# VH-VL binders against Rho GTPase-activating protein gacHH (gacHH), part 13

Target 1, 179 residues: Rho GTPase-activating protein gacHH (gacHH), of Dictyostelium discoideum (Social amoeba) (q86l99r1233to1411)
Amino acid sequence: SNKESLPFRRDVIEKVINHLRENSLDTEGIFRLSGNMESVRGIVKSFAHGEPNLSFEVHNISNALKHYLRSLDPPLIPYEFFLMLLDARKNEDAETIRNIFWKIPSDNRVVLTLLVDLMVKISENSNVNKMNSKNLSIVFGPTILKPRTPTLDRMALMTETQLQCGIIQTFIEDFHYIF
Short names: E, the ipSAE of ESMFold2; O, the ipSAE of OpenDDE; V2, 0.75 times the mean of E and O plus 0.25 times the DockQ between their complexes.

## First folded at step 4 (VH-VL)

Design v32 (from u05 with heavy chain G99S E102D L106Y; framework fv_umesolerbart)
Fold by ESMFold2-Fast, scan of step 4:
Structure v32 (fold): chain C 179 residues (1-179), chain A 117 residues (1-117), chain B 107 residues (1-107)
Amino acid sequence: as target 1 above (179 residues)
Amino acid sequence: EVQLVESGGDLVQPGGSLRLSCAASGFTFSSYWMNWVRQAPGKGLEWVSFISSDSSTIYYADSVKGRFTISRDNAKKSLYLQMTSLRAEDTAVYYCARSDWDYFDYWGQGTLVTVSS
Amino acid sequence: EIVMTQSPATLSVSPGERATLSCRASQSVGSNLAWYQQKPGQAPRRLIYGASTRATGIPARFSGSGSGTEFTLTISSLQSEDFAIYYCQQYYDWPPTFGGGTKVEIK
């Protein structure tokens, strides 16, 4: 994919996550339902400029965060951790996943902690918002964790996608052990 | 309001290929997860394949892995199922179904695929 | 794969009577269970999700209960339009799986 990367701004992401924690926990379909695309693009531009515009409806803000995280290169979880996390998930080894988490650079790790904490709180309200850990893993697996070079093998891609989602699900379900 | 219309079902020989289409209307197609679910004549329901709203996550039933490919075109509001290496046991009505948090809230009318020599 | 088992395969009831349909999962699915109704020649339609939440437009005579491995769909006062096949479906884990169905027929 020929996608321009946006600068990683820890302070911007923290402000956006804190806003969503305050305003989105009971919102049906949070992160799944689309926002107004023009509004989402404008919000993403504000993130890139370091001044997040949070005056929009919550679905626009959540989708802007999703697009911003997808645009990061390197991704939120740096490329070097991709295969080792997938291997640990394949072996259902939560201890190794925890050990890998603590090797992630501090700014990325803090942002990941805030993001997963938000996902935990959303999933705890899934009877209202309808977004459980599986649903959130489908959204965030490909968003924050990806290989440097995508595989061209369709079956291998499917296996990788399943493991990416599994990692996010493990982060949510074992949050207090890992984080 | 919400409509899903399948097409492409046909009589095909074992080992053959067929492409199913599903046209969506009455909702924001790009915001919803989509599925194919099939039903053999006189039998129950079997989930076949899932695709996320942006195509980043795809799943298949073990019985069709490597033979079927799900895809979508959000601009055309269409869902597809490319079927290859068809077997007699693939004979079924194929339904296009929209996911509302992993359960199916709207279904198309179905399109019949018959695999027979 | 989680196996869903429905019983009975066929339930014969008279209009106005109560029908109770059972669905069992081979492992816990929490409350991630949906019920569908299918009439001859028609596509399935949603009735219940989250084990007990009625979908919009579904009459109050339909109720779902249960959690974990054992679930029940109850139709409190059967009407003529309720004679159909009913399927349960778990969405706890991939692949989503359906029960074999219970046919509710007129006695």
Scores: ipSAE 0.075, ipTM 0.700, lowest interface PAE 6.7, mean pLDDT 89

Design v33 (from u05 with heavy chain Y103A L106I; framework fv_umesolerbart)
Fold by ESMFold2-Fast, scan of step 4:
Structure v33 (fold): chain C 179 residues (1-179), chain A 117 residues (1-117), chain B 107 residues (1-107)
Amino acid sequence: as target 1 above (179 residues)
Amino acid sequence: EVQLVESGGDLVQPGGSLRLSCAASGFTFSSYWMNWVRQAPGKGLEWVSFISSDSSTIYYADSVKGRFTISRDNAKKSLYLQMTSLRAEDTAVYYCARGDWEAFDIWGQGTLVTVSS
Amino acid sequence: EIVMTQSPATLSVSPGERATLSCRASQSVGSNLAWYQQKPGQAPRRLIYGASTRATGIPARFSGSGSGTEFTLTISSLQSEDFAIYYCQQYYDWPPTFGGGTKVEIK
């Protein structure tokens, strides 16, 4: 099916992230390995209704969070920040990235902070879970940061994807400077 | 049981195009990152391209950027490499390789691409 | 890009003897290093990942060590089937890069 826009529920996302912080740090391939798609779909629906179903295996819950974030329109990092973040990353300008972060609407910014904090904790355990900052950036770059109008030029898309991943990697590695 | 089978290698003229295919079996293809790695005759290994499990993240070696396109079809359990503007230095055996945390745990048998005028 | 340098280019060893292969990175790669074995006409086979973890099915005579910029692959009692070319590969940063290979041949 078509991807539908789901309501942004800060309270739900906080509960899901807290669950994953408690249960997923030692899980190999967390966010990368697929869950059962029927279970994932059911969990995502529970997010829309304000009561996340967290009784499933951790890969199903992590994939549900990933799909939920991908379904948000506008995305977690609103469209207006896309090009300016990519430009700042291209110039390796961490100060501008920090300044842009603090312009993000407060609910989105709080959720982004919780999500990146989770990514930091996962990356610190990468010897066990195999998900370092680079691996997490591959998962979350295109998930939470995307343009309003996608490019059809493959070279431009490749460059944009590299910078999207670079932004998330910067968020993880420079967490205490930016957040 | 877990295997990758490649096809599509051929003799092509400089400036030509060719499409390589890799068929996966014995594992959940949609859960793995995939790569193309090549080896010129008598030379070492060179990574060519990467694609994430859902195709949202794609990387290319500088030597092939703008000329090669990696893609995948998870329903068909297949990986592809579309090659254009081929050069003599692209002559190599091309391997399909499964990414296990950016190291490669499963490799195809390779398919030979020869670019010659 | 991170440059991987292997030495020696060729190592001549008798069966039953110890072989030690070196791999150096132009910058620290932590433990994000793999070793591969390639026989003529065949695809590479992963032996070691994480600098020291032996891949499933790989004989105990193969061992990896090192971290940062200096790594070694050791074959403790070389068997006739071990004559091959060995490659190291870093996966710390993009692009993943390989060493030039060490050919292990019969003395």
Scores: ipSAE 0.035, ipTM 0.677, lowest interface PAE 7.5, mean pLDDT 89

Design v34 (framework fv_umesolerbart)
Fold by ESMFold2-Fast, scan of step 4:
Structure v34 (fold): chain C 179 residues (1-179), chain A 120 residues (1-120), chain B 107 residues (1-107)
Amino acid sequence: as target 1 above (179 residues)
Amino acid sequence: EVQLVESGGDLVQPGGSLRLSCAASGFTFSSYWMNWVRQAPGKGLEWVSFISSDSSTIYYADSVKGRFTISRDNAKKSLYLQMTSLRAEDTAVYYCARGPDYWEGYFDLWGQGTLVTVSS
Amino acid sequence: EIVMTQSPATLSVSPGERATLSCRASQSVGSNLAWYQQKPGQAPRRLIYGASTRATGIPARFSGSGSGTEFTLTISSLQSEDFAIYYCQQYYDWPPTFGGGTKVEIK
């Protein structure tokens, strides 16, 4: 059972992403380096309560967003799109990935667009922040895209993880084509 | 002053019906999952029912499934429990409880409770 | 459902002494365990969550430990206001379930 599921709050996520776009682009290891766990926990609670607390250091805010997105059930990219996106990535079919993106529900698609735009901006500053598209894909692949029923086959799990990361890398690198 | 206040408990005959209410104040009710938990006289705590923040997900204990209906009105900041086909075994203090909370575990806020007595 | 078993049913302790309460789950619940205190005529009050994290405002004399199937609540120096019934609760899987309670009474 998903005991840690939080409500999907588009308004909260948009405020947090906008804050990070304004304040995190030059931050080394953004989303990779840990924040203070007590601060992160408090920030995530504020997200769930509809009043995001953005007065904390940027690593705490970025980790709070990461944990909040990871807790969503269904995930940011709804379960029904999981296998079709993995198949499209396996076939290196960017056109099909683009077509699937435009079938995602409006609120999810808007949030995904803002999140990927943030990742694009971060990757463009990777010479300063050390977070390129590959690094960001490792963080967000399993966070926003996951199966309804996880596989028990370890080899299949590794292949799925690579494809999940590949989808996010494609979103970042082909942003202006897909979004 | 963050609080939950239950009402509606009464003496009712077996087979009867009651509606319990829970009024929330001091917090954003629409953002929280809500529950009903009961306690029979001299006994322990038993979870009864759960409702998600938007009412899309609802669960019931096996002992009340098909007889009780949980609902909420976010505009009125209220939680309800409609009870039908009441049995002597349903006699209990019924608590309104908030949670689970992602970071702080299950029931972080409780009302004072309302007593339901099912007796002939 | 996951069955929670508490022991002892009743614990008699003198003020200032240590009280140790046990809670066992019929299957692993990880650290998804909470402890509640209930005084006569009052609603339950959350003390501990995540097996070992004190809730805001809970005195340091209360501590929780354990993981998996075996859990303990310890009250290091009992005060007069601590005489109550204590319940453990798992929130690992549906439905959430409570132990039968341990009554902590004056010796």
Scores: ipSAE 0.000, ipTM 0.450, lowest interface PAE 16.9, mean pLDDT 85

Design v35 (framework fv_umesolerbart)
Fold by ESMFold2-Fast, scan of step 4:
Structure v35 (fold): chain C 179 residues (1-179), chain A 119 residues (1-119), chain B 107 residues (1-107)
Amino acid sequence: as target 1 above (179 residues)
Amino acid sequence: EVQLVESGGDLVQPGGSLRLSCAASGFTFSSYWMNWVRQAPGKGLEWVSFISSDSSTIYYADSVKGRFTISRDNAKKSLYLQMTSLRAEDTAVYYCARDLGDWEYFDLWGQGTLVTVSS
Amino acid sequence: EIVMTQSPATLSVSPGERATLSCRASQSVGSNLAWYQQKPGQAPRRLIYGASTRATGIPARFSGSGSGTEFTLTISSLQSEDFAIYYCQQYYDWPPTFGGGTKVEIK
């Protein structure tokens, strides 16, 4: 059976993010270093059942969150906001990015707020964990923000990727203005 | 032994195509970001392309955008650079480099593979 | 693009003497600066990252300093195996950029 897309579980994502906030801020390479693939698969399955298994080593839990977020369809930032956010970032228009953020559906917006707040806390502790806003933007840009139809043109794909990462970096760096 | 080994460099005509490979050994390839860096004969180092550990994030130098495509196969522990529409200015030794992010950057380099674009 | 400028282009020093290499960025790069050594016919070898942190296995005679726009690599007691070209690289902003290199000649 096709299990490429998992249901959006706000309650599960909140529990996982809260666990990482409490346990991962000092972890070197958090979200960058991979976990054990069998463990990651098992944790992701537990998310679908509504009871996240958080008894694993932190790299397994962080990678499970990444894979879960990447599997969401529609993505955490719904498809309809993709082009308008890229346009706003291209124009370096933080006010428009803020206005677009507040149009995102409430459940998605709350989850995005918790996720970005976690990224802010991680980046503030980058002296220890080695993950600054740029590192986190590379991880989460394509994970939570993507077009409905994959871009096949190379130049357009490069522009999209750069802007996707730029949007996440703006979310982290201008968090208190946007959120 | 922790190492990177490039291959695929050749003599190619302007407008031609070539695929470079970089084989990783001695470490968990899937945990690392990877880069291609080149060096023209007698010149300095120039960054070419970046790919994240899961291939979700990719960047290119302006000089190669639209012509080069970076990719990786984590099961085969290999990094690739597909080059098209090659120009004389692309003549260089091409290195793959392992990327530890902003905290340590390029900590491991391959020995390089020579690409010569000439008629 | 951030432009990295290295000086001098060539530095001639006697064995046992101190060599000081300069690297300047066109804008602040914080401490996101690495130094590499490249010997003829070989791949670059990382010496320093984070402007001042010595990479594993690098001899204590190599040290890095600086922040913002001005950086230096110092080799406190130059040995014959230190004959090489040295490159600085900023990894503060995309694209990452390298300096033009400083050739260290042992005379």
Scores: ipSAE 0.011, ipTM 0.640, lowest interface PAE 9.5, mean pLDDT 88

Design v37 (from u05 with light chain G30Y N32D; framework fv_umesolerbart; at its last look DockQ between E and O 0.03; V2 from the best seeds 0.00; counts 0 for: pae E 8.5 > 2, placed apart)
Fold by OpenDDE, look of step 5:
Structure v37 (fold): chain C 179 residues (1-179), chain A 117 residues (1-117), chain B 107 residues (1-107)
Amino acid sequence: as target 1 above (179 residues)
Amino acid sequence: EVQLVESGGDLVQPGGSLRLSCAASGFTFSSYWMNWVRQAPGKGLEWVSFISSDSSTIYYADSVKGRFTISRDNAKKSLYLQMTSLRAEDTAVYYCARGDWEYFDLWGQGTLVTVSS
Amino acid sequence: EIVMTQSPATLSVSPGERATLSCRASQSVYSDLAWYQQKPGQAPRRLIYGASTRATGIPARFSGSGSGTEFTLTISSLQSEDFAIYYCQQYYDWPPTFGGGTKVEIK
């Protein structure tokens, strides 16, 4: 509710993802456990200035990335793809999901690919960090895949959330097929 | 049997200190996040503190930050809460709660802490 | 912190009747919501997590629904052992926070 929209900065996101790839794979609860919110806000601000502050511990950095992505408008996955992806997920149609992914704008695709790649690596070490594909999908589903207009229907929201997470889970589990 | 058993609850004066313990059995304690949750008499539930499996991550509620210290000994399958500078509003049943993700799937019976002059 | 509001504070229901409990979040918690049951003199017991998933051993008469800011716990046919206080809890953001509880009492 108090989230500020920040511009999409591919260069910044890539730097942050690279840092997390090197420093977070064995971190228990990565992306799920919150850091110091004051630090997180500061790091997010550094993103806006084009130079991410990566001197903080990994929970602060990972949460900064999560909050930054959440604040994007449009989302990392643009709005026009939301319903199509949800429909594809309903039908368990990985091929359609793949086709939709490749229609996403190039900068978004690159970032999404890097992000999901990170998720894959994290999930492969889930015995240590406790973040399997399901857990990661819960974190990132609503973060990067959103409707343009939120629904007010309770049951619809429940289904929507499930599908959002499911799509991210599919990205992780079928990474080599989709990306 | 999978269970948590709290101990250490007592009557203390304001400004006093107290250490609570929680003994875990029936499961791999070192694999789980642990929490303290308290409940004032006749009131609702309030999360107090969190500690990750390897103690690398610790969180406190603002109401107890700087006064309480959570710790664990995985070898002894024990969780602790060191409380200092106790206040009347700290009076509550303190539950040891196992974290399944960030919700609580296993609770102890609780131990009563009473802070009164 | 995210504020959780439960309504009603007290719900009077006859045995065998349907009970509907509401939980509202001050901001979206998506599906990161759990429900607990607490009987007098006992510790809370987890009923639901993920907004709609029943915990192991929980009877089918208990069901959770909702997402975002509005959640519902439904007891389809209230049994004598179901009279208790029920709490919702979000775990989307730190700190985890509980609702004020709904007391389900016999009508």
Scores: ipSAE 0.115, ipTM 0.702, lowest interface PAE 3.0, mean pLDDT 93
Fold by ESMFold2, look of step 5:
Structure v37 (fold): chain C 179 residues (1-179), chain A 117 residues (1-117), chain B 107 residues (1-107)
Amino acid sequence: as target 1 above (179 residues)
Amino acid sequence: EVQLVESGGDLVQPGGSLRLSCAASGFTFSSYWMNWVRQAPGKGLEWVSFISSDSSTIYYADSVKGRFTISRDNAKKSLYLQMTSLRAEDTAVYYCARGDWEYFDLWGQGTLVTVSS
Amino acid sequence: EIVMTQSPATLSVSPGERATLSCRASQSVYSDLAWYQQKPGQAPRRLIYGASTRATGIPARFSGSGSGTEFTLTISSLQSEDFAIYYCQQYYDWPPTFGGGTKVEIK
């Protein structure tokens, strides 16, 4: 089995996102700068066990959330939506992107809405925190939107990554239309 | 001292391969997005490739897509560019560049790649 | 991709005088614009980011202005070390692109 995968815990993710909303909006390089590796590992373990420990410097919390989301199986956006979203992005079809979002299971939708709203708030303060919508899409594209079976074709992988980031960027920039 | 040092530039035949390395020192390498930027002799600057701090997001210029592969090793504080199917227009000085808010705040001194028969 | 056009290609200026360099983007890049200085045989050095913010350690004689599609780098009193090639670069959208450069030379 995949020893690196972690269970989806909506209540934990909501607590962590709310903590970051209150504490990260003016933090330079939030989600980009590293944390202390030992602290991050301990925090991720606390998320997985359902008892989030948020008594750490904010970069450790943001890195822990990033790692936790990256380790979910299935990912925050379930596998069956991957190709549909990429195709809608490729065709510049914002209405289809919105329709796909509303088909995502409700627990995942709530978490995704909170996460993207956090990204919107961070990007609105990018003159201070240095994280605009494009920067955040680089962090979160591969973190929350993944294929079930990764391709071995290097050209296809490059194209998928660009589209993954483009979807997240669209979520941030068109938040009020999509969500 | 905060610095980037490129190596591996050489004279190669068209269709050949070459691997460039960039050693970082004096800063937390794993916190920064990294880039390759090139400059053909007597010409301007051209961005080549980007890699995010954890390697999860990678971009390439259209001119090199499918032929070049960027990678990094955060434990070794090193950035790499594997180049294949080299062409005459790839002849350039290749710079390792540290990204901060998608602009390049630290540059190496560059390594020369010459593609000629 | 966003095309960056710099003018003039060459600017001849006497020491102590003011130099004004122009950069135009093919579409709005808002304020996502950086300026770099490059001397012969050296790597580029960042001068300005965010269109108008000086990077740490850059002398006050360098200033940037503009937004949208038109940008200016001004060197208010040229010093001997300022004779170099200057590049603008947008970072609004992928790929990042550079202007062709303006060579500032002694008149």
Scores: ipSAE 0.016, ipTM 0.644, lowest interface PAE 8.5, mean pLDDT 89
Fold by ESMFold2-Fast, scan of step 4:
Formats: sequence, structure tokens, C-alpha cells
Structure v37 (fold): chain C 179 residues (1-179), chain A 117 residues (1-117), chain B 107 residues (1-107)
Amino acid sequence: as target 1 above (179 residues)
Amino acid sequence: EVQLVESGGDLVQPGGSLRLSCAASGFTFSSYWMNWVRQAPGKGLEWVSFISSDSSTIYYADSVKGRFTISRDNAKKSLYLQMTSLRAEDTAVYYCARGDWEYFDLWGQGTLVTVSS
Amino acid sequence: EIVMTQSPATLSVSPGERATLSCRASQSVYSDLAWYQQKPGQAPRRLIYGASTRATGIPARFSGSGSGTEFTLTISSLQSEDFAIYYCQQYYDWPPTFGGGTKVEIK
């Protein structure tokens, strides 16, 4: 069956991220551990309707945000930036990554800034929550940064996945430089 | 009971293919990162491959890139390793291992793969 | 890749004595280090993670210490069931890498 794309709602995403920043920094396995599937689906539906339901436990809300971001088409980081970000990461070129970040449309860029700031705060508390920058890169890399046409070449897919995670890790670790 | 059970290990000729399976029980398989780790006879541990809980992130050791494919079926609570172009140096006991922040908290008993002419 | 070096390769100790095992990383892994125990014919068993956090069910005689590049596993009063091979593993960077192991045997 077809997966329907959900609308990009900056205001909804901002409310959800702010809630998680306030409530999830001490939560072990945040974004990694699964929530209740029934609850997650209900929360994602509330996001799509513009009325985020935040009355659920934090793992359900965090998984709902993850599923919502994954469902976006175009993705949070628009398709046109995919190859250029991967090339910049391959060359270990943080300056080019910064320059590309500032070309991202303002609504997407603001959401990305809030999301990465949340990831920075989570990683700073990794002694408690067990989610460092590498762990968060595994969660968000392929989710918010993906190609318009998926490759069928196994070697290319593996290289792309590694670079996608590397971009998110660079965003977290070089946050003060890039953002 | 929380456990992982591997199967599929066999004697294979160089250049052959083999598929390993790992069945999980007693925990929410879909919530965990999964790995394959191998151990050659009389040698130490070598990480082989990683797959995230939703299959969005996959990594391979350089020694197996392009030859091995890791996959999972969360509905069936199963992890797989498809091995192609097998070499003598791939001879090892292959362990299915549950990831807990990139370290391994649950291991299967292993399945032996022997690559010999 | 990050290279993990364990020493000694073999450690001979008597029951009731203290055993000290070393693990060195080729670059800083901070506290992203785990220790495993493997008995002959068995799968590895996790003892310690985060350099010093004891896994559930692991006896208090096992303790880990260190950060950065130098790590130690200490068994304060060696029991007969502790004779095994011990591996350290870093998970700071990909790929995760293991040390060559230290075999703890009866003196």
C-alpha cells in the first residue's frame, strides 16, 4: 500500500520540539526506543491536523515526531541539497556544509535549527539519556536527508547512509559554527 | 525468555553463498539495533554488520562490504545476513547480537560457517 | 579505525587473588568502552559498559575504570567461574572495534 505524505507544519513541529526539549533530556533511549504503535499513530494524526496531542508519555511523542519527519515529502532538508551535503561531508568541508545550511528555505532551516539544538541538548546529557551525537545521527541521518530517487546500487546506498549520518553528526558537533 | 537463536551455518565452497537467520524472542525486537559479530577459529571478536531498529541505517565492516547484506523483518522478529562471494577468511562462528548503544547486551549461541574447497 | 590493544595476552592468577586487565585505545574514546567475558564454547557476555557501569546481574567483584585512552578491568577476588577470555570494545566511533583479548587462567 501507498504511504501518503503529511503536510509540513512548522508551527506544529516547533511545539513538539519545544515540548521534548522541556521534558525528554533525561529520558533513556529518547528517539531510539519505540513507543506504543497505537498512541504514535494517533499523535501523528494530530500533527497532520495542526493540533499536536502532547498528553502522551515522552517516547510516544518522540517517535511520533520521528515518523512525522520521515513522512515529509519533500523531506526536511530539501532534495536539492542532498548530493551537495554528501559531497561536502565526504571532503570533510564544514565551511561548505555551513554555506549549504544557510541556503535552505527559512521554514525548513528554522525547524532544522530547533531539531539540531534539541539533539545538542540531548547529547550533552548522554551520561543520563545514553544518546550521544553518533546515536542521534543514526536515528536522524537517513530520515531528514534523503535522495529524490533511491539508488538500487548496494555500494552507493551504503556510502550514502554513512554520509547521511555523518552530516547529522557534523550538525551536532559543529553546531556553534554551522548554526 | 529473552533469547536470540541463529541458524543457517554450513560448509560452503569459496565463491558460494549462504543466508544466516536469527530468531528473537522475549523482547520487543523492533526497538533494538541488531548486529552480526563473528569469531574465526582461535581468534578474537570482529564486528561484521549493523542495522538500526527501522532498517534506515546499515553499516558493514570493510572486509565484507559489497558481499554481505544485513536485513531484518520486525513482524517476524528475525535478523538475516545474506553472504555472497564467500572466502576462506570468512570462516567463523557468526553471532547475532542485540545492540544497546552500540555495545552488545544479548548474544545468540552462534552458527558456524566454514568456507573450504 | 580505532585500534584496541589489551595487555597482558595471558594472565595467570590464583583463586581469591586480584586480577587487573588493561585496554588501550589508539585515540580517545571517552567513556564509550565495554567489557565482555567469553568462556570456552560460549557466546560473549557483557560485563561492563560506559567504562565503569556494571551490567545487571554482574557480581560486584568486577569493576571498570578509566577514560580517554587507558582502561582497566579489575576482578577483586577471582572465583573459579571467572577463568575466561576478556575483551574490551570501543563504541565511540564506527566501526566498533574489539581488543585482542586477555586470557585469565589458573596459576
Scores: ipSAE 0.242, ipTM 0.748, lowest interface PAE 5.4, mean pLDDT 90
ESMFold2 (binder alone), look of step 5: mean pLDDT 93; pTM 0.937

Design v38 (from u05 with light chain S31D N32Y G50D; framework fv_umesolerbart)
Fold by ESMFold2-Fast, scan of step 4:
Structure v38 (fold): chain C 179 residues (1-179), chain A 117 residues (1-117), chain B 107 residues (1-107)
Amino acid sequence: as target 1 above (179 residues)
Amino acid sequence: EVQLVESGGDLVQPGGSLRLSCAASGFTFSSYWMNWVRQAPGKGLEWVSFISSDSSTIYYADSVKGRFTISRDNAKKSLYLQMTSLRAEDTAVYYCARGDWEYFDLWGQGTLVTVSS
Amino acid sequence: EIVMTQSPATLSVSPGERATLSCRASQSVGDYLAWYQQKPGQAPRRLIYDASTRATGIPARFSGSGSGTEFTLTISSLQSEDFAIYYCQQYYDWPPTFGGGTKVEIK
């Protein structure tokens, strides 16, 4: 089917992440709770045009970032790293995950670093915002990791999803080792 | 009033199919992770399936993988569980449960599924 | 899967007494543990989450403690409405798993 893909704008993503870092760390359910869908759609359009509209409520902005990242093709973590990251996570091999991270193209790697740093700060404030590393991994695993060819095997899809979430959780929990 | 109401439980023969529904009210359904949890007569609680707020992440208990399908319709504020190839050991009260992330903060009253020959 | 073991299976207590329920995880679950109460014919109700945080509306006589693999739920000055089955649940790793339950009965 015809799936819309948006251009990768490092400058836009950095501005949005910096805004969320300053404004969302004490917000309950950040990234989990939905915003107004019309507002989210408008904000995502502003991201695609290079001038993010950050005047909306924080839940609208966080959901816009999530949808924007999900719409990227190729995804934030390029397709070629998908299977090797899943394999490293399956083997609980943090050293290999670290080595793979440093092979990611520099623009993608910088954005991933900013995004994971935001996730670390959110998780450290989970007593207030109610979003720990596991919660954030459920949000971002399928969002930034994507196979080039989706599997039609339900069991394989479930296993892949579990490993995708595990990779994000590893990024958050081992941030100072990997990044 | 914040509540979850399950429906669709019935008596079915082994190998049969059944669809359960859960209607949410009093909260923004589209913002919450949802689960199905079951309880066989006289037994404890068993988690069955999970779905994230946007349906991007779905998990199943090993006992139901390949037989059950969880889905949701955020516009209708409803959660579903499509059950196929039902077995006697699937006999249970099925609860719809809201995830206040990974634990369950809101439960429905349950709907009974009986699988018997 | 992380296996959750509750003990005792049944606890007989008189009203006004203290009840202590145990929950053990087969591996460390940190503080990612919840406690639920289920009365006959009713859905479970969340009492405690994050091992020791009391849910909104839950009376102060309910308290949770522990971390890692050993957890306890304490009910001080047991009331008639507290006779129920109590379940612990870990949410450290997927799938979330429940203990077998402890039935608190009137002596």
Scores: ipSAE 0.018, ipTM 0.641, lowest interface PAE 7.4, mean pLDDT 88

